# Ledger of designs, part 6: VHH binders against EKC/KEOPS complex subunit cgi121 (cgi121)

Target 1, 174 residues: EKC/KEOPS complex subunit cgi121 (cgi121), of Schizosaccharomyces pombe (q9p7j3)
Amino acid sequence: MILPLFPETQVHVFVYENVSNCAAIHEQLISQNPIYDYAFLDAATILYKKQVYSAIIRALEDRRDEQMKTKTIHSEVILSLSPKTEISSAFRQFSMTKKSKNIVVVKIDSKLTEEEEFERLDKLVEGNRVEFSDEELQKLIDFKVLKKNYKLDPSTLENPLASILSSIALRGYS

## First folded at step 1 (VHH)

Design c7 (from c1 with D99E L100G R101Y F103W G104S L106D S107E P108T E109G T110P S111Y; framework vhh_5c3l_4)
Fold by ESMFold2-Fast, scan of step 1:
Structure c7 (fold): chain B 174 residues (1-174), chain A 122 residues (1-122)
Amino acid sequence: as target 1 above (174 residues)
Amino acid sequence: QVQLQESGGGLVQPGGSLRLSCAASGFTFSSYAMSWVRQAPGKGLEVVSDINSGGGSTTYADSVKGRFTISRDNAKNTLYLQMNSLKPEDTAVYYCAKEGYYWSSDETGPYRGPGTQVTVSS
């Protein structure tokens, strides 16, 4: 996909359900194996496509402005999902864990087409690919996790998209 | 820089007790899950216990369940392992371990301390 504010940046987002090898993937990520240079998110934390896009845009803005706080653009996407600016809290809240079952995978600056990235990821992820759509994401979300991560009150739960997007866009600002 | 320093090991008789401590510095201790891992002579590493960042969720290896208790004091940046009813097979070097996060800053990678020796013998 192509983002309006970053038309030169190639972005791919993939969703996998019933992943059986999250522990093995997590070990590869901790060892910083360059083959696994993607943002691996726990799908329990993602409700909307726009939530992911907003985090990607924020990460790209931080890279453009030379304000990245993490090692890679992909780790910066994970940080950018958090309403806080603390790296450890963001990873705890949003990243894939050894116990994750459903994941969202983001690739930025891919030199490969979407189909070629799918071929590559299908060799790394032992799970079922599903469409990156609000409908599929809503099957995988954990609303208790979402409420905690974005500090949503019952009064804002009826319009969580606006609250989530504001939290991401206003990260680090009053 | 991340630093973990274990203490409290030593020689103890079978059936005895020891409490291990781990002093943490160089990272936000309250934001990370912590573990105790051990390595007995001639054997691989065994994770004996895990505790989440807030201290409310713990797990134990079957070999130590009911005998060991993991806890943490986030105000003091300290992790503990209370070891009761010690057996000769608990003899090992015990390591404090910080969970890691991938592709973040160096602070968030996994890290282990230098270890503390526990010897259970008569």
Scores: ipSAE 0.019, ipTM 0.283, lowest interface PAE 5.3, mean pLDDT 85

Design c8 (from c1, 13 letters changed; framework vhh_5c3l_4)
Fold by OpenDDE, second read of step 3:
Structure c8 (fold): chain B 174 residues (1-174), chain A 122 residues (1-122)
Amino acid sequence: as target 1 above (174 residues)
Amino acid sequence: QVQLQESGGGLVQPGGSLRLSCAASGFTFSSYAMSWVRQAPGKGLEVVSDINSGGGSTTYADSVKGRFTISRDNAKNTLYLQMNSLKPEDTAVYYCARDTSWYEGSDYPSPRGPGTQVTVSS
């Protein structure tokens, strides 16, 4: 897909449930295998599509403005999900772990169609692809983790999306 | 083999300063973001500061902002943490850690060094 604000950048987002090989994927990421050049997110931390898109946009803005805090655009996406400025904290909060079961995978600067990218990614991820939708994400979310990551309280839980998006957008400004 | 070794810790009075160093080897240091983390007695691991691979971007925990400065010398494969205006609550073992460790899903970042003790006490 193409984001309106970044028409030259193709982005793909995939959701997998019941992934059996997160540990193996983790090892490849540690080894910085270039074929694993994606942002691997723990689905337990993602509630909305707009949450992911907002992080992507923030990362792309950072890149555009030459203000990336992390090494790669994909790592910047992970950072951008967090209300915290610490890179390490953001990764602990949102990145896939070897114990993850459900994941959201983001590809930025793809030269492939969504289906082609899926075929490539499907060779790397052993799990069931599900629709990238709020409905499916809601099934995979851990609300305890979500509340913790974004410090949601009873007042903000009435509209968690607004709070999440504000946290992403305003990271580093307060 | 990835190796990290922290140094520069010690005992200082409140308001004092320390400069920590981390010697890195076994990997392309300049290609990785680095972090300082600390663990105080009876507390969990806390992220103190991060720096990107090129050193152009840094982040700090709120508790240390304005007091601590992270830097790096990629030519020397060394990470630094200048700690000024130290407080008793800064007392902890300080570790340097590489960024890729965050995909491990562990409470402890790795690879990291054995740590260096920082004690702030009057």
Scores: ipSAE 0.013, ipTM 0.298, lowest interface PAE 8.4, mean pLDDT 90
Fold by ESMFold2-Fast, scan of step 1:
Structure c8 (fold): chain B 174 residues (1-174), chain A 122 residues (1-122)
Amino acid sequence: as target 1 above (174 residues)
Amino acid sequence: QVQLQESGGGLVQPGGSLRLSCAASGFTFSSYAMSWVRQAPGKGLEVVSDINSGGGSTTYADSVKGRFTISRDNAKNTLYLQMNSLKPEDTAVYYCARDTSWYEGSDYPSPRGPGTQVTVSS
């Protein structure tokens, strides 16, 4: 997809359900294997497409402004989902873990087409691809996790989108 | 280049106190959460305490809660660990560490300094 504020930046987002090899993927991320240069998110933490895009936009803004706090644009996306500025906390809150079952995968600055990235990721991820849509994401979300990560009260849980987007945009500076 | 230098370790008797310092350079210290990590002989790494970038939020491992206090001085780029009521079990090399992610190749906060030895014995 094309982001209006970053028209030259290629962005691909993929969703996988029932992933059986998250432990193996996590090990490759720890070893910094460049084949796994993606942001691997736990789908239990993602409710809306706009949530992911807002984090991507924030990460790209931080890269543009030379304010990235992490080593890669993909780790910056994970940080940018968090309302806090702490890197390790953001990763514990949003990144895929060895126990994850459903994941959202983000690729920025791909030299490949979306179809070529699909083919590549299908070799790395042992799960079922589903559409990146609010409908599919809402089947995978854990509302207890979402509430904890964004510190939502019962009233904001009825319409959490604005609160989530505000938290991502302000990210520890509110 | 990120540099972290610990100081203040030494030999102390049980029940004694030590104050560790970590001098940070090569990055915007005030923008990062910081941690103290220790490794006892024959044991793995343990995160004993962390502090957010502004200094207003802290956490402690159950093993040190109530005895250790983490603090920071952003104007001096310095992290501190006040250690009271020291026990033989606190004997370890203590490392200052910057907030990190496992995409950076570590399950524990990194980069870390070279460490300072704390020995609690009579």
Scores: ipSAE 0.107, ipTM 0.491, lowest interface PAE 3.9, mean pLDDT 87

Design c9 (from c1 with D99G L100D R101E F103Y G104T S105G L106W S107D P108S E109P T110L; framework vhh_5c3l_4)
Fold by ESMFold2-Fast, scan of step 1:
Structure c9 (fold): chain B 174 residues (1-174), chain A 122 residues (1-122)
Amino acid sequence: as target 1 above (174 residues)
Amino acid sequence: QVQLQESGGGLVQPGGSLRLSCAASGFTFSSYAMSWVRQAPGKGLEVVSDINSGGGSTTYADSVKGRFTISRDNAKNTLYLQMNSLKPEDTAVYYCAKGDEYYTGWDSPLSRGPGTQVTVSS
């Protein structure tokens, strides 16, 4: 995918359901294995494609402005999903855990084509690949988790997208 | 084996200052983000501040912004928290925590030090 504000930056987003090896992947992430340099998100936290893209854009803006708070652009995407600026809290809220069943995987600055990244990830992730679409994401979301992570008020329950995007844009002020 | 040891806590009057230190060993300190976490009496854990592996990027809880400064010395494997304009509500045990991005562990005893008590009292 090509982002209008970052046309030179290659972005690939993958969705996997019924993943059986999340514990093994998590061990690789803890050990900082460079083969696993992706943003591994729990799909229970993602409702819309725009939510993921907004976090990616914010992370790329922070990198451009030399304001990244985390070690990699991929960890900056995970932080950027959080309405808070505390790194550990953002990872607890949005990152894949050993108990995750469905995941969203983001790759930025890939040196590989989208097809080559698919082949690589399919070897790392033991699950069923599905389309990155609002329809597929809405099958995997946990609304209790979403409401808790974004502190959604009863007044915003009928339009969560606007509240989520505002939370991502206003990190540290919400 | 991750080892973290805090020091520098104590009793201070409101408006005073303290500097906390954390000596780290058993892991490659320069490769990990680090956090200061606190627990006030009868309350849960609160992440006070985070710092990235290189020390160039920091974050702060709203409760401490403008008053606390986190820093690190990777050559000495040491994390610092400079606390200014201390308030009674800052009274807590302060923990140094390995800010491993995917580890459950900043609220785990195995990923934080034993803590240092900060008491702000008139």
Scores: ipSAE 0.016, ipTM 0.271, lowest interface PAE 6.4, mean pLDDT 84

Design e1 (framework vhh_8emy_2)
Fold by ESMFold2-Fast, scan of step 1:
Structure e1 (fold): chain B 174 residues (1-174), chain A 122 residues (1-122)
Amino acid sequence: as target 1 above (174 residues)
Amino acid sequence: QVQLQESGGGLVQPGSSLRLSCAASGFTFSSYWMHWVRQAPGKGPEWVSSISSGGSSTNYATSVKGRFSISRDNPSKTLYLQMNSLRPEDSAVYYCARDLSYFGSLTPETSRGQGTQVTVSS
């Protein structure tokens, strides 16, 4: 996808369901293996394509403005999904865990085409790829997790998109 | 067995320089971000500096920025901290720490070595 505010930045987003090797992937992330330099998100936390894009835009803005709080642009995407600027809390809330079953994978500044990234990820992720679409994301979301992460009340549950995007764009500091 | 061994501390006068070293063993040093953390008597630990696994990215606490320089030599598995223009407020035990997080943290929560004492006094 081409982002209007960052037209030269290549962004690829992949969705995998029924992933069996999340524990192995998590161990590679902890060991900081550069092959795994992606944002690995738990799909239980993502309801809309716009949610992911808003976090990507915020991370790119923070990189442009030299205000990144984490080690990589990919970890900055994970932080940017959180309504708070607490790094450990954001990762606990949104990143994949050893027990995750469905994941969203983001790659920024890829030197590879989308198809080449897919071929690479297919070797790393033991699961079924599905389309990055609101319809597919809505099959994988856990509404209880979503409500907790964004502090959604019953009045916003009918249309949570605006609340989620506002939380990402206007996250406080500390 | 993961082992971190700091050295290079000592008693110096204000305005002096010291170079601290940390020898690492028991893990793939080149795969981890590394930190320097210090702790003065009666105070909590203070993060001083960080360096990426390949050495291309470095970060510094505001209190030491422009005076301290972090570096690493992956072939020899050694982390360094060059400390210039030392002040009494820099007096502390300095610890080398391995970063076990893939995202980074403002305050490292990883195991540290035994430390090396730096005392800046007239």
Scores: ipSAE 0.018, ipTM 0.268, lowest interface PAE 6.0, mean pLDDT 84

Design e10 (from e1 with R98K D99G L100D S101E F103W G104T S105G L106S T107D P108S E109P T110L; framework vhh_8emy_2)
Fold by ESMFold2-Fast, scan of step 1:
Structure e10 (fold): chain B 174 residues (1-174), chain A 122 residues (1-122)
Amino acid sequence: as target 1 above (174 residues)
Amino acid sequence: QVQLQESGGGLVQPGSSLRLSCAASGFTFSSYWMHWVRQAPGKGPEWVSSISSGGSSTNYATSVKGRFSISRDNPSKTLYLQMNSLRPEDSAVYYCAKGDEYWTGSDSPLSRGQGTQVTVSS
């Protein structure tokens, strides 16, 4: 995938449902295993493709401007999903946990093709790949988690896209 | 409230040894991986070593492998770093970090302690 403001940046996004080895993946992430250099998100927190792309664009802007708050571009994507940009809270809110069942995986600056990344990730993730689409994401979302993370009221939950994107773009500043 | 308190640093000569300690409270220590991270003046944080919740798995940065040894004592809720054959380039503030928050920067108040200064100089 090509982003208009970052046309030379390769971006791949993968969605897995019914993942059985989240605890093992989590252990690899905290041990800093370079094979797992991806953003592993809990799919319960992601409702739209645009939500993920907005966070990616924000992370890439922060890298371009030399204002990243975290160690890697992938951790910066996780931070960028949060409305307040407080690092520890962002990871608790959006990152995969040992108890996660469905995940969204982001890879930025891959030297591999999308097909090669699929082959690599299918060896690391014990789950079923599904299409990265709004339709598939809407099957995996937890609206109670979404409401809490973005502080949405019941009326906003009927059409939350604009509120979510504003939260990501404005980082809690109005 | 999560608290991490590092100790054991000091001023030593090249070739010396130091043992760093990290006392943890406010969470179930035995359930989390733990990490050591260091930061030298004017440089970003550098990951040094990691240890699994039960102590059976350890990882080390290439720069310290064979010289440093990470260990933990779950009953006392303490993490250790045994540093042997110290070099001037090991001079830094050393921090311990709780595993599930380690992806964050070194200045995260919830995942990192106050640090302990190690200076290796003749």
Scores: ipSAE 0.011, ipTM 0.253, lowest interface PAE 9.1, mean pLDDT 82

Design e11 (from e1 with S101Y Y102E F103S S105Y L106Y T107S P108D E109T T110D S111V; framework vhh_8emy_2)
Fold by ESMFold2-Fast, scan of step 1:
Structure e11 (fold): chain B 174 residues (1-174), chain A 122 residues (1-122)
Amino acid sequence: as target 1 above (174 residues)
Amino acid sequence: QVQLQESGGGLVQPGSSLRLSCAASGFTFSSYWMHWVRQAPGKGPEWVSSISSGGSSTNYATSVKGRFSISRDNPSKTLYLQMNSLRPEDSAVYYCARDLYESGYYSDTDVRGQGTQVTVSS
């Protein structure tokens, strides 16, 4: 993906379903193993490509403006998905857990091509790779989780895109 | 035996300054981002400031930016928070914390100290 406002920034997004080794990946992330330097998201929380894209843009804006609240650009993506600026809450709401089954993986500033990252991630993730598309994301979303994370009411839940994007863009400006 | 030990808190008047210290042991201090987090009575934890492993990058919460300064001395394994122009709303227990990728400050795997009390009042 090429971002118009950040054309020099290389971004790759990957989706895996039926992942069996989330507990092992989680242990590597907690130990800060540099091989696992990605944002690992629970796919139950992601409904649209634009949701991920908006969080990436917000994180890159915060890095550009020296306003990052977390230590890495990847953790900043996770924070940026949350409508609030509390780090621990954002990680509980959006990051992969030991019990996750489907995940979305974001890589920013990769020195590798998309194909090379796929080869590397396929060795780390024991699951089935699927296309990063709204159609595939809609198969993996948990609407109960989405409603809770973004405080959606029943009327908004039927077409939540604008509310989700507004929540991400206005994070911290309530 | 990973340990973090805060010190330097106390009772001061509004407009005063305090310098908090955090002594680290049991891990390679120079390899970790470090954070200051505070918690006031009746409120949840609030992130205050972060510093990169080498000290080249610092971040601050909007509420303290321009008044607080985070620094570290890797040879002595010590983290500092210089607090200037203190306000009553800065009153809290201040904790230093070692950063973990997923958890931020408060997961079951977080390493943080016992805290040091700062009270800003007459």
Scores: ipSAE 0.000, ipTM 0.156, lowest interface PAE 11.2, mean pLDDT 82

Design e12 (from e1, 14 letters changed; framework vhh_8emy_2)
Fold by ESMFold2-Fast, scan of step 1:
Structure e12 (fold): chain B 174 residues (1-174), chain A 122 residues (1-122)
Amino acid sequence: as target 1 above (174 residues)
Amino acid sequence: QVQLQESGGGLVQPGSSLRLSCAASGFTFSSYWMHWVRQAPGKGPEWVSSISSGGSSTNYATSVKGRFSISRDNPSKTLYLQMNSLRPEDSAVYYCAKYEDSLFGTEYSDYRGQGTQVTVSS
């Protein structure tokens, strides 16, 4: 995928449902195994493709401007989903956990093609790959989690896109 | 209070072996992955090796794979790093580290010991 503001940056996003090995993946992440250098998100927290893209763009802007708060671009994507700049809180809110069942996986600066990344991830993730689409994401979202993470009221929750994107884009400003 | 105390470092010649130990206290040692991280003068911290809570899974940095072996003894709450065929580029302060799940990717470790100095020189 090509981002208009970052045309030189290769970005791939993958969605897996019914993942049975999240505990094993989580252990590889805490051991800092380099082959797991991706942003692993809990799909219960992601409602729209634009939500993920906005976080990626924000992370890339922070890298461009030398304002990254985390060690890797993938960690910065996870942080960028949060309306706050507190690192530990963002990871608790959006990262895959041992108990996750559906995940969204982001790869930035891949030296591999999308097909080659799929081959690698299919060996690491024991689940069913689905399309990265609003339709598929809306099957996996937990609205209670989304409401808590973005502090949405009931009326906003019926059409939360603008609120979510504003929270991501204006993180740290207002 | 989490405490990690490293030992076993020293001055050795190239080709020598050393075994580092880390005594852990203040947490349920057998429930956590444990890690070795090193830092050489003028360089940032470099991850060296990790071991799963039960010891069945291990990972190594490419630079040490085949020469270093990580192990643990849960009853004694001790982490080990067996270092074989030591090279001058292995010279560094070696730290035992415990990572908290919620902070992955933001820190190399949440908790580090005081470190043990390894110097490989003739």
Scores: ipSAE 0.006, ipTM 0.163, lowest interface PAE 10.5, mean pLDDT 81

Design e13 (from e1, 13 letters changed; framework vhh_8emy_2)
Fold by ESMFold2-Fast, scan of step 1:
Structure e13 (fold): chain B 174 residues (1-174), chain A 122 residues (1-122)
Amino acid sequence: as target 1 above (174 residues)
Amino acid sequence: QVQLQESGGGLVQPGSSLRLSCAASGFTFSSYWMHWVRQAPGKGPEWVSSISSGGSSTNYATSVKGRFSISRDNPSKTLYLQMNSLRPEDSAVYYCATEPYDLSSGFETQYRGQGTQVTVSS
């Protein structure tokens, strides 16, 4: 995909359900294996396509403005999902763990086509690839996790999109 | 509250060995991956080694592979790092940490312990 504000940046987003090798993937991430240079998110934390796109846009803006707080653009996407700027909290809240079952994978600056990235990721992830759509994401979300991560009150939990996007764009600051 | 206490560091000559220990409390030690991370003066933190909750899987940074060995004793809630053939570039404060481990640079708050100083000098 091409983002209007960043037309030269190639972005691919993949969704996998029923992943059986999350512990093995997590091991590769902690060892900083460059083959795994993606943002691996726990799908329990993602409700909308726009949520992921907003985090990507914020990360790209921070890179453009030389304001990144993390080492890689993919880590910056994970940070950008959080309403706060504390790196450790963002990773605890949004990144995949060894206990994850469903994941969302983001690749920024891909030199490969979407189908070539599918071939590569399918070798790394032991799960079922599904469409990156609001429909599929809403089957995988954990609303208790979502509420906790974005500090949603009961009145906004039924339609949280605007609150989530505002939290990502503003990070709790005006 | 998670508490991690490192020990076993010291001043040694190149080629020497040291065994670091990390005493853990405040969490179910046997359920979590454990890590060793080091930080030299003026440099960022460097991941050294990791061990799975049951001890069956271990990983090492390329710079220490073949020289360092990570192990754990779940009954005593203790993590170990056996360091052999020490080199001057191994000089650093060594920290033990538990999950989740942050892979981002500048993330020093994953160090749960106070650290133990290792100095390798001729």
Scores: ipSAE 0.005, ipTM 0.174, lowest interface PAE 9.9, mean pLDDT 81

Design e14 (from e1 with L100K S101Y F103S L106E T107Y P108T E109P T110D S111Y; framework vhh_8emy_2)
Fold by ESMFold2-Fast, scan of step 1:
Structure e14 (fold): chain B 174 residues (1-174), chain A 122 residues (1-122)
Amino acid sequence: as target 1 above (174 residues)
Amino acid sequence: QVQLQESGGGLVQPGSSLRLSCAASGFTFSSYWMHWVRQAPGKGPEWVSSISSGGSSTNYATSVKGRFSISRDNPSKTLYLQMNSLRPEDSAVYYCARDKYYSGSEYTPDYRGQGTQVTVSS
């Protein structure tokens, strides 16, 4: 996928369900193994494709403006999903954990095709790939987690898209 | 404000053991990789050891591997370095350091304490 605001940046997003090796992946992520240079998100926290793309755009804007707060563009995507500019909070809220079962994986600046990235991830992730679509994401979301992460009240929980996107765009301002 | 306070240094004889502690405050300790760094007189800082946020991953400099053990207690916000079989060349000021970023084993400290002196001599 090509983003209109960043047409030179190649972006791939993959969704896996029923992942059995999240603990092993998590250890590789915290050790910064370069093979695992992706943003590994807990699918329980992601409701819409636009939520992921908004965080990617925010991270790319921060990189362009030399305002990144984390080591990698992928860590910056995780931070950018959070309505607050607190690295530890963002990772606890959105990052894959040892207990995760469904994950969303983001790759930015890949020198590989989508097919080649999928082949690499197939070796790293022991789970079933599903389409990156709102329909598939809505099967994996945990609304209790979503409500907590974005401070949603009952009136917005039934149609939270605008609130989520505003929270990502306004990160650190309210 | 981030604060790191080391303790436990002292004068010991070669072959002795010593345990250093670092009390952390002003940040979410359990979310950060932590490091031990040492600096001997007239030398630059030398990385000694690192530990992941949850304590499941540890790394050691070749010079101390097998003799030193890094650990942490997240509830008490304390980092430890157990030093065994101490040698004169281990003499240095030992600093506790927080990694700049949450998710990495790469040594990129943003805050360090004031240090604790370890002297190994007869």
Scores: ipSAE 0.000, ipTM 0.138, lowest interface PAE 11.5, mean pLDDT 83

Design e15 (from e1 with R98K L100S S101R F103G G104T S105Y L106Y T107S P108E E109G T110S S111Y; framework vhh_8emy_2)
Fold by ESMFold2-Fast, scan of step 1:
Structure e15 (fold): chain B 174 residues (1-174), chain A 122 residues (1-122)
Amino acid sequence: as target 1 above (174 residues)
Amino acid sequence: QVQLQESGGGLVQPGSSLRLSCAASGFTFSSYWMHWVRQAPGKGPEWVSSISSGGSSTNYATSVKGRFSISRDNPSKTLYLQMNSLRPEDSAVYYCAKDSRYGTYYSEGSYRGQGTQVTVSS
């Protein structure tokens, strides 16, 4: 995918449902195995494609401006989903867990094609790949989790997109 | 094997200062962001502060900003937390954590030490 403000940055986003090996993946992420250098998100926290893109753009802006709060661009994407600049809170809120069933996987600055990344991930993730689309994401979201993570009122829950994007854009400035 | 050993906790009165230390081994300390995390009885872990690998960037939880200062000494592989103007609500076990994208996400001890108890009481 091509981002208007970062046209030379290669971005791939993959969605997997019914993943059976999240505990094994989580152990590899804790050990910082370089093979697993991706942002692994719990799909229960992601409602829109724009939510993921907004976090990616914020992370790339922080890298450009030499203001990254975390070690890697992928961990910066996870941080950027959170309304506040608190690393541990962001990871608890948005990262995949040993108990996750559906995940969103982001790769930035890949030297591989999308097809090659898919082949690589297919070896790591024991689940079914689905299209990265608002329709598919809306089947995987947990509205209770979304409400808690973004502190949404009943008045915003019917159409939360603007509130979510504002939270991502204004992280650290509210 | 990652090993982290915290020290410097104790029982102090409100308004006091303490300096916590974390001695690290089993990994290239100078290459990783480091964190302080605390856990009060009956509550989940709360992130307190972070410092970049070279020490040039620091972040603090809102509750401690202006009172706590994080620092590191890469040659001695030691992380520090200077805590000033301590309050009863700062009472917790304090843990040193090595950065990973998921490092403090669970209460897993493999990337944390045994912790050091801080009690602020009169």
Scores: ipSAE 0.000, ipTM 0.186, lowest interface PAE 11.0, mean pLDDT 82

